# VHH binders against q9y6x5: the designs that were tried, part 8

Target 1, 379 residues: q9y6x5
Amino acid sequence: LPPKLLLVSFDGFRADYLKNYEFPHLQNFIKEGVLVEHVKNVFITKTFPNHYSIVTGLYEESHGIVANSMYDAVTKKHFSDSNDKDPFWWNEAVPIWVTNQLQENRSSAAAMWPGTDVPIHDTISSYFMNYNSSVSFEERLNNITMWLNNSNPPVTFATLYWEEPDASGHKYGPEDKENMSRVLKKIDDLIGDLVQRLKMLGLWENLNVIITSDHGMTQCSQDRLINLDSCIDHSYYTLIDLSPVAAILPKINRTEVYNKLKNCSPHMNVYLKEDIPNRFYYQHNDRIQPIILVADEGWTIVLNESSQKLGDHGYDNSLPSMHPFLAAHGPAFHKGYKHSTINIVDIYPMMCHILGLKPHPNNGTFGHTKCLLVDQWCI

## First folded at step 1 (VHH)

Design y04 (framework vhh_8h5u_2)
Fold by ESMFold2-Fast, scan of step 1:
Structure y04 (fold): chain B 379 residues (1-379), chain A 120 residues (1-120)
Amino acid sequence: as target 1 above (379 residues)
Amino acid sequence: EVQVVESGGGLVQPGGSLRLSCAASGSIFSSGYYYMGWYRQAPGNQHERVAIITSGGSTNYPDSVKGRFTISRDNAKNTGYLQMNSLKSEDTAVYYCAVDLGWYSEYDYWGQGTQVTVSS
């Protein structure tokens, strides 16, 4: 029987939450599996880019989902909300569910993972749910477990996405321990539901399960705002994305726009596209705009208005506050092993190995995840 | 009509045991996909969560009752139970059963409460 893998994401689950809150169900999961304490995500540290990096093993400049709001300079298309279903935006990479279906005689299943309700290279997950935030975790779990148990060809790769703790992280901020403790407690209970459902259905002992996230969360404040309208008039540019990474498309001379922005705030870095730091791997794509503004951690870029967000993400990927974790359990994984750090792009080649798939060219390094796996030597 | 009804409360001596029951009735519970929990409130105190059990049977307890209290459920009967052992005077409170249909469902169904008194 072919190996099976369930990949679960809790959006915005900052790694440090594991150290300051109690997670009895997640701790029981980890006790019989593995924990990676920090996952270094890709820049920009936002939902759609990082979810696509997990399943492709590519930096954002390579897979083409470079932000939650995008403009493509060659085709002049706009991605104005994260629910855009035009395959054009997703076709610069091949996600693992497509490889699973095309390379092997196997099925894929998806409950709300970004991109899974879009045909990519004319291939859509064999079983999927159209994105709807109102659908409960329980309904998503019910569909995924039904498909894992009752499919032909067998479902060997399944994904499950949940919007929390990201939504509450934005609303309350990560420093609100009272509200965040309630939110995180609920997530731990959902993890308990997941494990018990898999046990009840006889799936637990033979299924590989990865629990991870796309990014963390940092505290924002009305005292830490950068008013872009104080720097430059609206007539000089088109705003493609705002905060904390602003994407600027000049309507006039690019150098003039740059000069108006470059000294506007001590809490924001201004880059011409060719000057974006190489360590970001955020330069070589037509969807990356001619000028990028990068706010310092906890600072919000605004247009002559207050911000309602008490927490945010999208910041420099070197910041520990932006890092998620990875926990895993199953026949492919060691029991009771802790690892310090991996790169988020390393998850893809590890998953390909577990499933017996040949990975597409990617930016991950299989050697970084070898110590997690029972069939590998750690050196 | 939706109802959540507790039973099994009463007076018990320190070190004794009680078992509380919570019956949930209504078509919304027919799937079995909901959380059940027990909460308590002593006079002058805030509500405290005592135990929670997920649809799949996973349980969680605060340190104050861990090892002494056990929550369980019978999904066929839509009934939850709280077994309370080694009861202390500090456990004296009104105990409430709550049913939560999930994170994005703004529905919390609460019972009327049942009094537990631990006294010599």
Scores: ipSAE 0.000, ipTM 0.113, lowest interface PAE 20.2, mean pLDDT 87

Design y05 (framework vhh_8h5u_2)
Fold by ESMFold2-Fast, scan of step 1:
Structure y05 (fold): chain B 379 residues (1-379), chain A 121 residues (1-121)
Amino acid sequence: as target 1 above (379 residues)
Amino acid sequence: EVQVVESGGGLVQPGGSLRLSCAASGSIFSSGYYYMGWYRQAPGNQHERVAIITSGGSTNYPDSVKGRFTISRDNAKNTGYLQMNSLKSEDTAVYYCATRGYYPGSWFDYWGQGTQVTVSS
């Protein structure tokens, strides 16, 4: 029978949470599977960009989801939420669920992974749920497992997205050990529920399961705010994205806007698009604005208001606080193997290999993940 | 400082129309780069989404209201609208306006207190 893969994301699961909290269910999963301790995500370290990088193997400048809020200078379109159904935003890449359905006679299933409720290159997952944050983890899991067992052509690739611990990370901040302990214990219990459900349905031994995340979380404070209103009047620019990476579209001369911003705060870097550091791979796309502001870790960019968030992400992808982890179990994976680091773009070619798919050109390197796989040469 | 305020609710006959308004105020809304949405909750039922509109004007509706409800916004006024036509008794609910940022859940997620819509003969 064809190989099957379930890709699960717990949004905002910072890698070092694994060292600071107990995860008995996740540890049992890893004991008979693999753990990658650190995954270096793409810049900017936000939900939509990194979720799309996982399933395309591309940097944000290449796949086109460059932020959670975007403006395209060529078409004059704006994107700002998970309910925007315009395929235009997602069509600069081919995600794995599309590749899976176009190669061979196979289906894909999706429980709310970003992009899965949008037709991309005129292809949508055969089974999917429209995004709704109120739908329980159990309902998402019940639908995914039903589709894995009751589909023709067979579902060989399935995705499952969950909003925690990101929502609580924003609300409480990652340094709130009491609240984060409760939240992370609940996540571990959901992992236990996932494994138990797969075992009860006879799926566990023959299904490859990846548990990962898109980014981490860092502590913010009302004492670490950058007020753009102190530097520049709103009439001179349109703000496409605010914090911690501000995307500025000038309404006047770009140099005039840049000069008003460049010395505004010692806690942010101001870049003209062509001066964005090459290591970010965040330059070559019409949706990247003419001026980008990058706040230092833990600093929040605001518009003459306080911020309610105690945690945030989006910062420099070299920061360990921004890194998630990856754990996996199944017939394709070694048992009890620990790996130090991979790039988030490496996940896509690895998943293509597991599913027997030919990957589209991508920024990942299959060699970085080969030691996780039983069918690969690894010394 | 930050406020999201609904208006325009009321009692209407089946087949009638209502227009709800949502006014968002606070410097955080000056950019216009957030989405606005309408959600409803009837007694005994779960909260459901009835319309979403992005800053660029892209809209989304569930099948239960598609073709009957139209969401729009005026970015210069930070005001959203829900035009409800061909109202049915099952549309009776408290309607909430939400202004939501880019993260699913709590960070930039400001809701109004709700406005009652009653469809009755």
Scores: ipSAE 0.000, ipTM 0.178, lowest interface PAE 15.4, mean pLDDT 88

Design y06 (framework vhh_8h5u_2)
Fold by ESMFold2-Fast, scan of step 1:
Structure y06 (fold): chain B 379 residues (1-379), chain A 121 residues (1-121)
Amino acid sequence: as target 1 above (379 residues)
Amino acid sequence: EVQVVESGGGLVQPGGSLRLSCAASGSIFSSGYYYMGWYRQAPGNQHERVAIITSGGSTNYPDSVKGRFTISRDNAKNTGYLQMNSLKSEDTAVYYCAAHYEYGDSYYDYWGQGTQVTVSS
């Protein structure tokens, strides 16, 4: 009866990994489905912001998850990876699982997607797992498939999140072919297990499956550090977020802090909030700090310390290294179709269309994804 | 080199129980990342899927056997099992084990030769 969709994210899966490594299982998935070679994500190119943009269709300034570490100047609340369960941070938008549950008598299921273990507008995913990085991909997949088959009202929207290849991308860097080859081969094997399980449970033919990611990864180095302590004393500001986008809350006059920072490094742009480039759509939110520092690709902002990260993300969203891909298969999608680029905010209205939901106002353009869909005219 | 072999079939009384075993052998199965399934064919009927189990242990059953049959597997031994309880005369069939393996753009189905299950007084 109702259409069903499973949205899968492999965190930090850089689009050009598809060209530099072998993915036999993913390639087989794409052969009978669609591939979008590049997804232009939102700025800043971080996990929480982009995962929330996928499910809301909104720029970060609009949905309110503007970084992985945030400070709200109006309420004086602080947000971090360890303090992400306060609904306050998530309530500036309505994610698709909430829309799915409220517009139609349908259920949603979630295995670890950011925000799904939080009640948003007093609505939590019908079935969910509290975030715990120690839970295996296998256990997440078992729960999702059980809920897809054994729920009333039926689960029509399900999400599955996995931390790799992001964790390994940070540890080894994307240029470490030996380690990244091993990690990416394991991810391809997980995709194979996913498809295999859906086929065996009788779900494959009638389920729409999207495999995507939130951002890419770029190579960092101990030779590319920006030492913030060499330019400004800690007593002049509160640091809300550090690298590669630093969020600065001045303790003294804003212009004085700006003047101390603006000549700190040739590899960092310093912006007063009002001067942040419009193309970033990163200005209209109380959680965006009065001064933002944006490091050049591959440069790390530090506080008189070394960085052990060999890979990072968060950089300018125009950089191809920051772009993920999108692959999809199912009754809603064409077979064997390749598309060059969409915006990450376009995923939300496409998913709403597949599920028969009316989207909340959003920044995506349905026309950008029409060529992927069998029920739409592309040419 | 690659083989799938069933065992444990036989004659059983209505309401009785029987346990079928399926041994998969060959280097292709050393990873454990393949599905195992049980299928049956009664005289005059088409093939029917009885149970499926994934590498991680997720299962699926048709309504005709749900609650009566349980599929399980031992990945260390590359062996699958079908525990059949509350057997009915309608369960009389040749039972086939299959191993389903996906590699790259290829799908491989390895079938056993079948084992007869007869439910009769």
Scores: ipSAE 0.000, ipTM 0.104, lowest interface PAE 23.6, mean pLDDT 88

Design z01 (framework vhh_7zox_3)
Fold by ESMFold2-Fast, scan of step 1:
Structure z01 (fold): chain B 379 residues (1-379), chain A 120 residues (1-120)
Amino acid sequence: as target 1 above (379 residues)
Amino acid sequence: DVQLVESGGGLVQPGGSLRLSCVASGFTFSDYAMGWVRQAPGKGLEWVSDISSGGSTGYADSVKGRFAISRDNAKNTLYLQMNRLKPEDTAVYYCARDYYDSSGYYLDYAGQGTQVTVSS
């Protein structure tokens, strides 16, 4: 029987939530599997970019999903959440479900993972659900497990995406222990339901399961706002993305726009595209704008208004608050092994190895994940 | 045409109570999470409370134990029961329809607001 993998994402699951809250079901999963305590995600630390990095092993400048809101200067196209089904935005990389279907006579299945309802390089996931945030976790789980158990050719790669705890992290902020405790307990119960469903269907012993996330969350405040309208009149530029990383497209005189912004606030860094720090790997793509503003952790960029967000993400990927975790269980993984840190781009080559696929060129390093795997020599 | 109409605000003494109501129209009320946000004089917007379509509730630390959010789906009405009011609760209170997608959390629609003043 071919190896099978289910990749599960709980959006916005900050790594240190594991240490500050009780997760009995997740802890049982980890005791018989592996835990990576911190996953260093890619910049910018946003949902669409990082979910696409997980499944391609590429930095954002390489896979082309550089933000949740984008403008492509060459084609003059604009991307927003409502336009995410245009293949143009997703075609700069080959995600693992496409590789799985094209290299082997195998099927892929998807419940809501970003990009899976889009034909990428003329290939769409064999089984998928059109993105709809109103669809319950139970319905997503029911479809995924049905497809894993009843498909021909067999589903060997499946994905499941859930919007929490990100939605609640934004609403309450990660420092709201009472509300976050309630939300995280609900997620732990969903993990318990997932494990029980897989056991009931006879899938648990032969399925590799990865539970991970795309980013963390940091506390925001009405006391930490950067009013962009105090720096520059918006007639001088088009705003492509606002906060916490602002993407500025100058209408006229890039130098004048830069000069108005560069000393406006001590709580943001202003970069010309060519001056963006190399460590971000966020420069070489036409969708990255001529001027980028990067707010300090917990600061929100606004346009002469207040902000309702009590939590946010998108900040510098070196910040521990932006890091998710990774837990895994299955025949490919050791039992009871704990690892400190991997890069989010390392997940892709590890998953290709588990599935027996030849990875496309990528920014991950297989050696970083070797100690998680039973068929690899760790030392 | 989505409409949210708040009522129930007014002047109240410290330690008193008020119940705010919000009548929704132009959408299927029972399908949406709903919330209350407030803006005190000279300050920014502060999230106060929310309730999911399934009835799960959340509260800001500043109001927890004093305020209770509820909904009546048959009447398309959202409520905020405010008890043990403090001068610091003085604000315009807005009813809001909550939305979440891959771009993050945001308020889809908000009403015109109702003024709450707590003073002796």
Scores: ipSAE 0.000, ipTM 0.181, lowest interface PAE 18.2, mean pLDDT 89

Design z02 (framework vhh_7zox_3)
Fold by ESMFold2-Fast, scan of step 1:
Structure z02 (fold): chain B 379 residues (1-379), chain A 121 residues (1-121)
Amino acid sequence: as target 1 above (379 residues)
Amino acid sequence: DVQLVESGGGLVQPGGSLRLSCVASGFTFSDYAMGWVRQAPGKGLEWVSDISSGGSTGYADSVKGRFAISRDNAKNTLYLQMNRLKPEDTAVYYCAKGSTYYEDWTYFDYAGQGTQVTVSS
């Protein structure tokens, strides 16, 4: 009886892939649903930060997952990898699955969405899979659909995460049409499998499904490297994160480190923490380091070495190459409606509305997504 | 803690074959992408091939159709079957463990000591 929502993420699905490649299954999904052509993500445009912004509606400085590699200056803790299960990193926000479980007699289910295998505010997703990249899309889908049909209290919010096309975007670069065509065709087939499975199980007509992503991808090159070793000696700083946003913890006077870096490359902006542009909403958190380096689109920061990545993300969130899309289908959504742009933080209050949940204070604006919903008016 | 031990290198004539092996320990092998990178004399590191935890493979254009990567999760062992070897394949070959991050599963954060492959008449 309560409304149900499945949130699906294909990591690194750049919005303009939809214009440059054929997606017959995704186009059928969109034809009877809605499409948001661009989702403006949060800075930095990385996997962990943006996945947590989708489910909290908060900027990174507010939810505390400020990078994929982090150091907390107050507690001296390091965030080391995708399997970090210390609740400390995640406890600065309340994700939607926690709200779903605490406000109503409802369950949540998760197939590998970042944070879902961690107890956050002493609450873990009712059903979850520990992160393991070995697990196939089909096994993740089988578990999610089983939990959607066979849970008590009922699963009303479910998440499913898939690592592609991000992994291939990094390896081949988004301009490699041969390899990206193959990868994106495979993803479209997985979307077809998803829809077929939901139809077979009688879920399709009554389930709200959102397909989205956390960021895009831009082409990198061995000709576009910024060598930090030519700017500053390793003895002056500790490197917390490298590329394309370097997080620098000075071992000496901050001003001296800043002066060595600020004019090193015309393809990199150097910021003292208090001078980070307000539009990034990337300043007010102890996990943001005293000096941040931001490479220009397509430039890679290295330590006297060649980069293995032909594609990357993490760049300025105003760049269209960093933007994902959002597609949705289900009883909450209009049919055949296209919308130009929303902010990634707007997804959370929209999802709360669909599920009948009171959102925690957030940076999203419900008004930005109301045109997607059948029970709302656009004006 | 993490150990990667390569073997199977040696001297081979052009057109010949070699099979490299890498025995891994100190981590849950089946959970990680694994790969091979090489360094020719006086050159930088070149990615050769990788295999995801789920078995999806990738190859550099220079070796595509000649090399085959595989893994045996029960033995914690990574393989590289090298066929139709060329003098340009002469390099030290390193076994590499993939990154633990969600998006960086193809990025290699640890490498072994390497094994020398020399293709010469």
Scores: ipSAE 0.000, ipTM 0.261, lowest interface PAE 12.4, mean pLDDT 89

Design z03 (framework vhh_7zox_3)
Fold by ESMFold2-Fast, scan of step 1:
Structure z03 (fold): chain B 379 residues (1-379), chain A 120 residues (1-120)
Amino acid sequence: as target 1 above (379 residues)
Amino acid sequence: DVQLVESGGGLVQPGGSLRLSCVASGFTFSDYAMGWVRQAPGKGLEWVSDISSGGSTGYADSVKGRFAISRDNAKNTLYLQMNRLKPEDTAVYYCATEGWYDYSGPFDYAGQGTQVTVSS
């Protein structure tokens, strides 16, 4: 019987929420499993880029999902909404569900994970749901557990995505203890429901379950705005993405646009593509624009308008506020083990090891996750 | 049991060449980003070169154009070809299993190191 893995993401689950709020169901999960306290995500710290990095083990410049809004200079294509299902955007990498189906006679299942409703390299998960934010967690869970329990060939890899606490993090900000407490309690209840469902179906003892997230959240404010219109006229550039990382496509000479932007605000850095810090691994892709603006933590870039967001993400990936956590339980994992930090790209080679798959070339380091696994040595 | 065994160091005159090897065992070599770091006498660790599992390479400015990193996944072996060696290249060279560029943190070193001395 091949090993099985369920990968669960709660979007925008900042790592330090675990220390500031009570999670009885998640803590019971961790007690008999493992916890990685911080996961260092990839730059930019946005939903689509980081969800694709989890399942490919690649930096954004390598997998091609470099933002939630993109422009490809070679093909002149725009990724202008979250419903764009053109495989072109996703074909620069091979996600784990594709590898799972192609290397062995195995099935994959997906409930709303970004990219899973798109054929990638002519392959789509054997069982999937078209993305619809209105579909309840309960319905997603019912489908995933049905597919895990009653498929032929067997579902060995399954994904489950939930939009909270990201939506509430944007609306209330992560420092709103009253509202965030309510939201996070609901998330913990959903984790309790997940574990109970797996136990009742007889799946719990033989299934590997990873609970993680793509990024954190930082507090924003109406007094921390950068008005891009105050420094440069719209006629000089095309805006590809705005905040907190602005992607600028110049309509005139690039140096002239750079000179107009470089003194716009003391609270953002302005980079020519070649000058983007190497530590970001955000340079070598046609979808990365000639000029990138990076706002300081908690600052919002606007176009002569106020921002209603009290929380945001997308900032420098060295910031602890941008980091999620990873918890896992199952036959592949130690029980009661706590680890400090891994890179988000390390999740992919670990998952390939658990499933017995040969990973595609990737930026992850298997050594970083070996202490989590019962079949590995920790030195 | 993760093990890295470095070899190929020695005494060489300025302008000479050496080829370092690192034989890996106890893990799936092809899954790891690999690199070389060095420590000169009385100095801290310095990153020299990295190679990803996909074959993408990086080099410190001090060695760029003189050193070439490569890997042979079938033999679980990492190589560093060092050309036009200078006295300032004198150091113990360590094979590393975790790439610095994958994380803004330290490498883990499993190897004993191999001594490179550049002098007359």
Scores: ipSAE 0.000, ipTM 0.107, lowest interface PAE 21.1, mean pLDDT 87

Design z04 (framework vhh_7zox_3)
Fold by ESMFold2-Fast, scan of step 1:
Structure z04 (fold): chain B 379 residues (1-379), chain A 122 residues (1-122)
Amino acid sequence: as target 1 above (379 residues)
Amino acid sequence: DVQLVESGGGLVQPGGSLRLSCVASGFTFSDYAMGWVRQAPGKGLEWVSDISSGGSTGYADSVKGRFAISRDNAKNTLYLQMNRLKPEDTAVYYCARGLDEYYSGSYEFDYAGQGTQVTVSS
């Protein structure tokens, strides 16, 4: 009997939400499974980069999805302008669903996970949904559970992505207790529905389920804006990405652009590409622009305008506000075990182990997740 | 023939420091994840720390913030810097090779050394 794994992401689920709000369904899931309290994500702490790191075990400079908006100077292609389905952007790595389909005679299923509606190395998820934010969680869940139960060859790896609490985190900010309480209660109810559906279908006891997220959220304000137009005229550069990490492509001499930016605000760091801190693992890719601006936590970079965002992410990955959590349940996992911290790149080799797959070269360390697993010694 | 030779163990006072070394031979060291496991008197094996071929590190909660794992691929050597040692850290420490470049004991370690004794006592 081949092992099965369902990987679920709730976008923007900050780790400390678990301590500040009530999650009866998630707590029941954790009680009979494992919890990793903090997952240290990759820089930049954005949706597409971190979701691809989860399924490849690679830093962004290695897998090539270095931002939600990218420019490749060699090919002159732009990413994010309704062209996120171009395999060019995704082909610098091999995600786990591709490995699952190629190493074993097994199928993969996907409901909206970034990259799963794109053929990568000529392989697309066996069952998938084209990305559409209007599709309900229930419809995504119905398709995933149908594919897990009724596929031949069997679906052994499935993914399920949901846009909340990220969308509400941006709109209300994580400090809006009234609105965030309402949103997080709905998410907990969705987790309850997920567990009930799997139990009803007889899948629950034999399926490994991971619930995680790509990043957290921090509070922003109209009082914390960095106006780029006060530093430098737009005629000197092309803006590839804006906030909170700005990607700058100079139209004039790079040193001149750098000098105009470097002392503009005490609330952002300005880096020439070669000076980006090594700890970010964010240097060795042609899609990383010659100058990067990194705003301090809670600061928003703007172009002579206000920002309506009350929450944001993308900041330094050392910040606890940027960290998600990981919870898991199933035959591969201990019951009632809590672990403090893993790296987001560690999820990939752990998943490969559970599925019996040989991982592609990656930046994760299997030892970091050993204590979660029943077939490993950690005494 | 794969060889892992540990050194640097000894007797130290609580709060002291030791640096363990492990010299590897008989394989391409840079291609493998490496780790440290320990066995205290009368107890089973406990994973302590590991480092992937790419340099990513992991630590058991009991040693996090006190121990630092590192590698020198040019010298085929794995290190464990142990700070703020406690009596509970008393154990035989084994250097171990993972099954491949990314795993440190995913199923079991391919090879472990002979071990080096660390005793933390007043």
Scores: ipSAE 0.000, ipTM 0.129, lowest interface PAE 22.5, mean pLDDT 88

